# Designs tried in a protein design chat: VH-VL binders against Elongation factor P 2 (efp2). Part 12

Target 1, 189 residues: Elongation factor P 2 (efp2), of Mesorhizobium japonicum (q983m5)
Amino acid sequence: MVKVIASSLRKGNVVDKDGKLYVILFAENIHPGKGTPVTQLDMRRIGDGVKVSERYRTTEQVERAYVEEREHTFLYADGEGFHFMNPETYDQVAVSEAVVGDAAPYLQEGMPVQVSQFNGIAISLVLPQRATFEVVETEPTTKGQTASSSYKPAVLSNGVRTAVPPHIAPGTRVVVMTADGSYVERAKD

## First folded at step 23 (VH-VL)

Design z3 (from y4 with heavy chain G105S)
Fold by OpenDDE, look of step 23:
Structure z3 (fold): chain C 189 residues (1-189), chain A 121 residues (1-121), chain B 108 residues (1-108)
Amino acid sequence: as target 1 above (189 residues)
Amino acid sequence: QIQLVQSGAEVKKPGASVKVSCKASGYTFTKYGISWVRQAPGQGLEWMGWISAHNGDTHYAQKLQGRVTMTTDTSTSTAYMELRSLRSDDTAVYYCAREKFDFWSDAFDYWGQGTLVTVSS
Amino acid sequence: QAVLTQPPSVSVSPGQTASITCSGDKLGDRYAYWYQQKPGQSPVLVMYQDYKKPSGIPERFSASNSGNTATLTISGTQAMDEADYYCQVWDSRKGWVVFGGGTKLTVL
């Protein structure tokens, strides 16, 4: 945390307001012909997405939060959370389920993940866009179906439900997008 | 897969109310928001409002203040948009959209299929 | 306070580069978002926070935002890129979310 003047803030900066973190969506310095210069900030609160609009004197001090982003490797998950390791320092960090969120099913041991930390606490993760999983359940292939036929429901080894081409069978490894589990291609391994 | 599935088309008389539903699936509903956007025939996109599925906070477009109410049911992962005192110029396709608001990104990244609401006497 | 102005239409030949602009006062100080909408379909996010590309969006799509103008660029434009494109920003003075008027991109 560091105090900066309001006029120095820009979109993308993170500020601490009343113990909550906000991302600046818009920052404008207004210098009226007459009157006190002010800084207009439109911000989004981290965690619940609440938008707030604030005006500061341009010279007013604001708490700016610096977030550190580092590559980590996913190790394992347990009752305490998801554990990652910095491959350079070998330091480990525990990330809460709340932070991992819907990314949890896509985490695999050894996977490189970008971890964002504030004051040593992990606050965000960015996974590789693609991951490979085995299809464990899907509808049987119907004779006469072509590759251009509609996709069919399937379940991946991580429990994620997706849709796959008709020719995909249980036991096949497929590449999916980690954002939504959508099918990309058959794995080449 | 992430999906937003909206309720079916509506035909209403002027002065009536309409309530459109948006059922979300494929993600943790309470970790995101829902925005509603409408589009009159042949026109552009118009933002109506936003609701946080996390805490229920809302922001409505100024022109719709007093006529619109957005709600969520976390037990069914469903968002609702009610528009009251309908008039002919409310005729439009109404979209719900997931608003992502994680630390580094925000956007309307998933959209419902749209719900046509026709207001005619 | 932002009013977003887009050209009503842009035409391009297949394989050429299309540029769609979104203009507004101090737009460069805001995050710009872009959506693609094909006839009879819902909008699709193609760009967020000025230049960031969602998963699944083709590499030929790019964007920038500086000064008073955000620009969506489509290199090697294909027939499938024909659609309406809308820019969007967050603006508390204009009800938080503001869309541009939209640009119809025609691939000749």
Scores: ipSAE 0.678, ipTM 0.872, lowest interface PAE 0.7, mean pLDDT 93
Fold by OpenDDE, last read:
Structure z3 (fold): chain C 189 residues (1-189), chain A 121 residues (1-121), chain B 108 residues (1-108)
Amino acid sequence: as target 1 above (189 residues)
Amino acid sequence: QIQLVQSGAEVKKPGASVKVSCKASGYTFTKYGISWVRQAPGQGLEWMGWISAHNGDTHYAQKLQGRVTMTTDTSTSTAYMELRSLRSDDTAVYYCAREKFDFWSDAFDYWGQGTLVTVSS
Amino acid sequence: QAVLTQPPSVSVSPGQTASITCSGDKLGDRYAYWYQQKPGQSPVLVMYQDYKKPSGIPERFSASNSGNTATLTISGTQAMDEADYYCQVWDSRKGWVVFGGGTKLTVL
């Protein structure tokens, strides 16, 4: 945490206000011909998404939070959380289930992940957009299915439910989006 | 897959109320917000308001304040939008959309299929 | 107060580069978002925070935001890109969420 003058703040900066973190969506310095210069901030409260608009004197001190983003490699998960390693320093960080959230099923050993940290605590993860999994369950392929036929329900090896083209069979490896498990293509490996 | 499934089309008379539902699936409902956006026939997008599925906080478009109420049911992962005192210019397709509020994103990243609400005498 | 202005229509031939602009006072100091909407379909997020692409958005999509103009660029435009495109910003002075008027992109 560092105190900075309000006029130095820009969109994308994170500030601490009343013990809560806000991301700046808009920052403007207003210098009226008459009156005190002010900094207008539109911000989003990170915890719940509440939007707030605040005005500060341009010289007013504001607590800025610096978030560091570094690439890590996913190692494993256990009762203490999800463990990642910095491939350069070999430092490890444990990330809570709360932070990992819905990304958990898509984590694979050796996967590069961007980890955001505040005061040494992991607060966010960014996974690769795509990951490969085996289809373990799906409906039988019917003879005569064409490419124009509708997708069918399937279950991936990580337990995620998705939809796949009719020609996909159990045992086939497929690429899916890690954001929502949607099918992309058959794996080339 | 992440899905937002909305309730079916509605036909209402002026002065009536409509309540549209939006059932979310494929993600942790309480970790996101829901925004409602409507689109009159042949017109652009109009934001109606936002609700946090985390704590129930709401923010409504000024134009609709007093007429709109947004709620969530966490047990069913469903968001609701009620619009009262309907008039003809409320005729539109109404969309629910997931609004992220994590550290690095703040956008409507998933949308419902839309609900047509027709207001006619 | 910021008003987002988009051209009502843009036309391109297949394979050409399409540019859709969104103009507003000090827009470059805000985050710009872009949504694609095809006829009879729901909007789809195609760009967030000026230039970031959501998962599943083709590489031919890019965006920038500086000065008073945000620009969505589609290189190698394809027929499937024909749609309405809306820019959006957060603006507390305008009720928080502000959409542009939309641009109809036609692929000739």
Scores: ipSAE 0.768, ipTM 0.899, lowest interface PAE 0.6, mean pLDDT 94
Fold by ESMFold2, last read:
Structure z3 (fold): chain C 189 residues (1-189), chain A 121 residues (1-121), chain B 108 residues (1-108)
Amino acid sequence: as target 1 above (189 residues)
Amino acid sequence: QIQLVQSGAEVKKPGASVKVSCKASGYTFTKYGISWVRQAPGQGLEWMGWISAHNGDTHYAQKLQGRVTMTTDTSTSTAYMELRSLRSDDTAVYYCAREKFDFWSDAFDYWGQGTLVTVSS
Amino acid sequence: QAVLTQPPSVSVSPGQTASITCSGDKLGDRYAYWYQQKPGQSPVLVMYQDYKKPSGIPERFSASNSGNTATLTISGTQAMDEADYYCQVWDSRKGWVVFGGGTKLTVL
């Protein structure tokens, strides 16, 4: 964490204001002929998405947060969280279940993941856009391949519910988008 | 699979109100915001307002202040937009859109199918 | 105070590069976003935060934002790219979300 003057802030910078993190959406320095120079900041609070617009004196000190993003390899999950390793230094970082969130079922051992850290604490993850899972459940059909001309419900090996083409049977490996579990294709294994 | 499913088309008379629902599925509803955007026939997109599903905080477009209310029901993962004192120029397709508020990944990434609201006498 | 300005239409032949601009005062100091809307469909996010691409958007789409202009570029334009395209920014003076007027891309 570093104190900086308000006039140095630009879009994309992250600031700590009263223990909460904000992303700068717009910063403008205003130098009036008769008044004190000010910095106008439009910001988004990360935890709840609330947007605020604030004016600061250009010389006012603001706590800037530096967010480092590095590739890590997912190792495993346990009661203490989700564990990742920097493949170059072998340092490990634990990421809380709250931070991993909806991405949790898509993590696989050995998966490369971009981990963002603030003061050594993991605060967000970016998974590969695609991952492969087995279909373990699909709606039973009496007719087989003629049951539907549209996608049917399925459950993946990670527990995620999705929709697959009618020709996909239980035991089939499929590629899905990690953002929402949507079907892409059969795996090419 | 992430979906935003909106309530069906409505026909209203001037002076009435309309309440459009947007049911979210496939993601943790309370970690995102919902914006409402409308589009009059043959026209562009007009942002109406936003609500955080995390805490219920709202921002409304200045043009609509006093006429619009946005709410959420976290138990059903549903967002609502109510527009009051309808006029014929409120005829439009009304969309809900999800807003992500992570550090480096934002925007309106998933949209509902749209709800046509027709205001005529 | 600045309004986002887009050309009302752009026409290209298949395989050509299409450029759709979005202009506003000091637009490069704001994040720019791009949405595609095909007839009868809801908008789809195609670019965010100036140049970033969401999952599933073809590599032929790119974007930039500097000075007063954001640009959406489609290389090797295909017939399926025919749509309306809208830029968007965040601006607290406008209640937070501002869309451009839209550009109809025609592929002839």
Scores: ipSAE 0.625, ipTM 0.861, lowest interface PAE 1.3, mean pLDDT 88
Fold by ESMFold2, fold request of step 24:
Structure z3 (fold): chain C 189 residues (1-189), chain A 121 residues (1-121), chain B 108 residues (1-108)
Amino acid sequence: as target 1 above (189 residues)
Amino acid sequence: QIQLVQSGAEVKKPGASVKVSCKASGYTFTKYGISWVRQAPGQGLEWMGWISAHNGDTHYAQKLQGRVTMTTDTSTSTAYMELRSLRSDDTAVYYCAREKFDFWSDAFDYWGQGTLVTVSS
Amino acid sequence: QAVLTQPPSVSVSPGQTASITCSGDKLGDRYAYWYQQKPGQSPVLVMYQDYKKPSGIPERFSASNSGNTATLTISGTQAMDEADYYCQVWDSRKGWVVFGGGTKLTVL
């Protein structure tokens, strides 16, 4: 972390204020004809989403945080968390279950994942947009059903519940969105 | 599968109150915010306010301060919006929308199906 | 409010490129967001933070934001793209969330 003057801040920068991290939504430098120039900051607090708007003198020092994003490879999960490796340095980072959250069932060994770190601690992950899983439960295909029919319930090999076209049978490999498990297409492998 | 399911349509008289529910599923409710947006017939989108499911903090649109209350029940993953002292110009479809608030990704990424509230005599 | 100005309508033929603008003072210093709303449906996020695309949005959608104007661009426009489109920003002076007035895209 380093101190910067308020007037250097712009949207997308991250600041540390009183031990809490904020992302800048809008920054405006105001130069009145009389009085001291000011910087207006609209910010969002990361932990709870609270938005604040504050004025600073343009020369006032603000603690800027640098959040680094680097590609890692998912290795495995155990009782200590989810383990990722930097493919260039071979350094490993453990990411807590709390940080992985709803993404956990979509992780696959060897998957490239963007890991964001603050002071060496993982604070967020971005998975590839799509991943392939097997359908382990769904209604058998029905005679004459086409893609124009409504989607039917299915369970994927990672336990995620989704909806698939009527022609998809149990055992079929499907491509889904890692954000929510929604069906994209039948896998082409 | 991420879903926001809202309560059904309501008909109210002027001066009454309405409380619309928004039940979230498919994600960790307490890691997101919920915004409420309304749309009068034939009109555009109007933001009403926001609540953090993390800690219950709120922001309300200035026009609605004093008339609106937003709450959450984390045990049921449900957000609520109550609008009081209803007027005929409060007739609208009311949407809940999930707000993401991490470093690199935000926006109203998932929306409920909408709840029609009709205010008439 | 007139904070964000959108044209009321845009018409294109199938296969043409549609451009929908959102104008405001120093808009390029704010994050811009775009939502699509088809008749009788909820809005759908199609672009966020100026140019980023959420999962599941077709490649033909793109966006930019600089100066006083954000632009949503749809290449190879299809009949299914016919909808109302809203821009949005964060602005503390306006209660935090500001939507544009909307643009009706017609494909004919």
Scores: ipSAE 0.679, ipTM 0.892, lowest interface PAE 1.0, mean pLDDT 89

Design z3 (from y4 with heavy chain G105S)
Fold by OpenDDE, fold request of step 24:
Structure z3 (fold): chain C 189 residues (1-189), chain A 121 residues (1-121), chain B 108 residues (1-108)
Amino acid sequence: as target 1 above (189 residues)
Amino acid sequence: QIQLVQSGAEVKKPGASVKVSCKASGYTFTKYGISWVRQAPGQGLEWMGWISAHNGDTHYAQKLQGRVTMTTDTSTSTAYMELRSLRSDDTAVYYCAREKFDFWSDAFDYWGQGTLVTVSS
Amino acid sequence: QAVLTQPPSVSVSPGQTASITCSGDKLGDRYAYWYQQKPGQSPVLVMYQDYKKPSGIPERFSASNSGNTATLTISGTQAMDEADYYCQVWDSRKGWVVFGGGTKLTVL
């Protein structure tokens, strides 16, 4: 945390207001012909997405939060959370289930993940866009189907439900998007 | 697989109300918001409002203030949009869209299939 | 009050580079988002926070935002890229969400 003048703030900066973190979506310095210059901020509150518009004097002190983003590798999960390691320093960080959220099923040992930290606490993760999993359940393979045929329901080894081409059978490894579990292609491994 | 599945097409008379549903699946519903966007025939996209599935906070487009109500049912992961006092110019395809509010994105990254609402006498 | 202005249409031949602009006052100081909409389909996010690509978007898509103009660029344009493209920003003075008028991209 560091205090900066409002006029120095830019989109993408994070500020602490009343103990809550906000991402700046827009910042504008307004210098009226007469009157006190002000900084207009459009911000999004982290955690619930509430949008707020605030106006500060340009010289007013605002607490800016610096978020560090570093590449880590996923190690394992346990009762304490999800554990990641900085491949350069070998430092480990535990990330709560709340922070990991819907990304949890897609984490694999050795996976490179971007970890965002505030005051040493992990607050966000960015996973690779694609990951490979085995199809463990799906409808029987239909031969003679073209690539344009409808996808069928399937379950991946991580429990995620997805849809796969008709020719995909249980035991096949597939590449999916980590954002939504959508099928990309058959794994080439 | 993330999906937003909306209710079916509606035909309404002027002055009536319509309530469109949007059932979300494939993600933690309460960690995102839902925006509603409509599109009149042959026209562009118009934002109607936003609701947080986390705390129920809402923000409506000023144009629709007083006529629109957005709600969520967290138990069913369903968002609802009610539009009252319908008029002909409310005829449009209505979309629900997921809105992220984490550090790195706040876009409408997933959309429902749309619901056609026709208002005619 | 500033609006987002897009050209109504842009035409390109297959393989050429298409550029779709979105103009607004101090747009570069805001985050720009882009959505693709094909006929009879729902919009699809193709770009967020100026230049970031969501999962599944082809590499030929890129974007920039500076000054008063955001630009969506499609290199090696393909027939499948034919669609309407909408830019979007957050603006508290305009009720938060603002869409451009849309640009119809035609691939000849």
Scores: ipSAE 0.764, ipTM 0.897, lowest interface PAE 0.6, mean pLDDT 94
Fold by ESMFold2, last read:
Structure z3 (fold): chain C 189 residues (1-189), chain A 121 residues (1-121), chain B 108 residues (1-108)
Amino acid sequence: as target 1 above (189 residues)
Amino acid sequence: QIQLVQSGAEVKKPGASVKVSCKASGYTFTKYGISWVRQAPGQGLEWMGWISAHNGDTHYAQKLQGRVTMTTDTSTSTAYMELRSLRSDDTAVYYCAREKFDFWSDAFDYWGQGTLVTVSS
Amino acid sequence: QAVLTQPPSVSVSPGQTASITCSGDKLGDRYAYWYQQKPGQSPVLVMYQDYKKPSGIPERFSASNSGNTATLTISGTQAMDEADYYCQVWDSRKGWVVFGGGTKLTVL
């Protein structure tokens, strides 16, 4: 944490205000013809998304937080959470189920994941955009079906429900987007 | 997999109210926000307000203050928007949209199919 | 004035580059977002936080934001890109969410 003057803040900076983290959405320094110069900050609170707008004296001290992102390798999940390893130092970090959130079913052993930390605690993850899973349930294929036909329901090996082209059969390996499980293509064999 | 499914079209008379639902699926509802955006026929997008599904906090567009109420039901993963004292210029398609509030990613990334509300005598 | 101004229309031939602008005072100091809307359909997020691309958006889409102007660029424009495009920012003075007026992209 480093104290900075309000007028030095720009969009994308992170501040700690009363124990809560905010991302700066817009910062403007205002020098009126009369009166004290001020900095106007539009901010979004992390965790609940609440937006606030505040004025500070340009010289007022504000705590700027630095969040560091570093690649880790996913190891496994258990009752304590999801465990990752820094491939350079071999240090391990546990990331809570709350932080992993909807990304949990897409994690695979050995997957490279960008982990962001604040004060040694993991606060967010970024997965690779794509991952490969097996289709374990879907309707049988029909002769003559194409990828442009209406998509049909499917269940992936990670339990995620998605839609696939009609020509995809159970046992097929498919590439999906890790953001929402949407089908991209058949995996290469 | 991620879906926002809205309630069906409605026809209302001036002075009535309308309550549009937006049911979320495929993600953890309480970790996101929901914005409501409307579009009058042939017009652009107009933001109406926002609610956090995390804690129920709201922001309403200034022009709609006092006429709009947004709520959530976390047990059904459903957001609601109620617009009261309807008038003819409230005729529009009403959308719900999911808002992410992470350090690295935000925006209205998933939208409902829209609900046409027609206000006429 | 914090009004977001977009040209009402842009026309290009298939395969050409389309540029759609969004202008506002000090817009480069704000995050800009872009949405595509085809007739009768819901908007779709195309670009966020100035230049970032959601999963599934083609590589031919790009965006930039500096000074007073954000620009959405479509290289190798295809007929399926014909749509209305809206820019958006966060601005507390306007009730938080501001959309531009929209630009109709026509591919002849």
Scores: ipSAE 0.673, ipTM 0.890, lowest interface PAE 1.0, mean pLDDT 89
Fold by OpenDDE, fold request of step 24:
Structure z3 (fold): chain C 189 residues (1-189), chain A 121 residues (1-121), chain B 108 residues (1-108)
Amino acid sequence: as target 1 above (189 residues)
Amino acid sequence: QIQLVQSGAEVKKPGASVKVSCKASGYTFTKYGISWVRQAPGQGLEWMGWISAHNGDTHYAQKLQGRVTMTTDTSTSTAYMELRSLRSDDTAVYYCAREKFDFWSDAFDYWGQGTLVTVSS
Amino acid sequence: QAVLTQPPSVSVSPGQTASITCSGDKLGDRYAYWYQQKPGQSPVLVMYQDYKKPSGIPERFSASNSGNTATLTISGTQAMDEADYYCQVWDSRKGWVVFGGGTKLTVL
């Protein structure tokens, strides 16, 4: 973290206020014809989404938190968390289950993931939009149904529940969106 | 799959109250917030308020302050929106929408199917 | 009433590029979001934080935000893109969430 003047802040910056991190949603420098210039900030508190509006003198010092984003490769998960490696430096970082959250089922060994770190601590992940998994459970394939027919319930190898076209059978590898597990297409591999 | 499933259509008299539910599934409920947005017939979108499923904090639109209450039940992953003292201009489709708390998102990325609330004498 | 101004309608021929604007004072200093809504359906997020595209949104969709105007651009517009489009920002002065009036995109 570093102290900066309020007028230098921009949307997307992160600031520390009273020990809590906030993302700046809006920053405006107001220079009245008469009076002290001020910086208006609209911010969202990290963790609970509470939004606040604050006003500072433009020259007032504000604690800015720098977040570093780096591509990592997912290695494995254990009792200590999810382990990622920087492919350039080979440094490893352990990410807590709390940070990984709902992305956990979609992580695969060797997967490139964007890791955001604050003071060396991983605080966020961004997975590839798509990932491939095997369908391990679904209703029997019905011949004669086209891909435009209604989707049927299925379970992927990672335990995620999804819906697949009628022609998809157990054992088939499919591409799904990592955001919600929705079916994209049959895997080409 | 991520889904927000809302309760069914409501018909209310002026002065009555309505409570719409929004059941979330496919994600960790407590890591997101829920916003409510309504849309009167043939009109645009109007934000009503927000609730954190993490700590229960709320923020309501000023014009609805005092008439609206948002709540969550974490055990059932369900959000509720109660609107009181209904009037004809409250007739609208009411949507719940998910909102993330993380560093990089602050949008309504998943929406319920909508609940029509009709207020008529 | 809305602090964000959108044109009521935009028309484009199939295959052409559609541009939908959202104007507001110092809008470029805020994050802009875009939602698509087809008749009888719920809104769908198509852009967040000015130019970022959610998963599942076609590549033909793009957006920018600078000065006083945010713009949603649809290249190679298709019939299926016909819908209402709403811009949205966060503004504490206006009760935090502010939607534009919406733009009806017609594909001729």
Scores: ipSAE 0.765, ipTM 0.898, lowest interface PAE 0.6, mean pLDDT 94
Fold by ESMFold2, last read:
Structure z3 (fold): chain C 189 residues (1-189), chain A 121 residues (1-121), chain B 108 residues (1-108)
Amino acid sequence: as target 1 above (189 residues)
Amino acid sequence: QIQLVQSGAEVKKPGASVKVSCKASGYTFTKYGISWVRQAPGQGLEWMGWISAHNGDTHYAQKLQGRVTMTTDTSTSTAYMELRSLRSDDTAVYYCAREKFDFWSDAFDYWGQGTLVTVSS
Amino acid sequence: QAVLTQPPSVSVSPGQTASITCSGDKLGDRYAYWYQQKPGQSPVLVMYQDYKKPSGIPERFSASNSGNTATLTISGTQAMDEADYYCQVWDSRKGWVVFGGGTKLTVL
């Protein structure tokens, strides 16, 4: 944690206020005719998304948080959480279910994942944009689809429900977006 | 598959209220916010307000302050927008949109299909 | 528009590069976002935080934001790109969310 003067803050900086983290959305230094120069900060609180706007004297010290981001390799999950390894140092980090969230079904052994840490604790993950899964359930292949009904429901091997083109059959390996499970293409392997 | 499914079209008289629902599926509802955006016929997008599904906190557009209430029901993963004291210029398509609030993303990434509300005398 | 100004329309031929601008005072100090809306459809996020691209958006879309202007650029424009495009920022003075007035992109 490092203290900085308010006037040095810019969009994208992270600040710690009373144990809560905020991302700066906009910062403006204002020099009123009668008063002390101020810094106006528009911020978003992490965790609940609440937005606040606050004024600081430009010289006021504010606690700036630094979030370290490093690539890790996903190993496995157990009752203690999701386990990743730094491929350079071999140090392992356990990441809580709360942090992994909706990304959990897309994790695969050996997957490179960017892990962000604050005070040594993992606070966010960035998965590769795409991952490959097998379609385990879908309706039989169909012909004569309209443009509006070209895709059909499917269940992937990780349990995620998605939509696939009508020609995809159970057992097909497909590439999906890790953000939402949306179909990209049939896997080439 | 992430989806936001809104309630059906409404026809209202001036002075009435309307309550539009937005049912979310395919993601953890309480980790996101919901914004409401409307679009009058032939016009652009107008933000109405936002609610955190995490804790129920809201921000409302100044133009609508006092006329709008946004709520969530976490047991059904549903957001609601109620607009009171309707006027003819409230005729619009009303959208709900999901907002992320983590370090790396804060956009409206998924939108409902829209709900037409017609206010006529 | 309170903060953001967009041209009402832009026309390009298929295969050409389209540029759609969004202007406002010190806009480069804010994050800019872009949405596409086709007739009768809901808006779709196409760019966020100035230049970042969400999953599933074609490589031909790009964006930048500096000074007073954010720009959405579509290279190799296709007929399917014909739509209304809106920029958006966060601004506490305007109740938090501000959309530009929109730009109709016509591909002829």
Scores: ipSAE 0.673, ipTM 0.888, lowest interface PAE 1.0, mean pLDDT 88

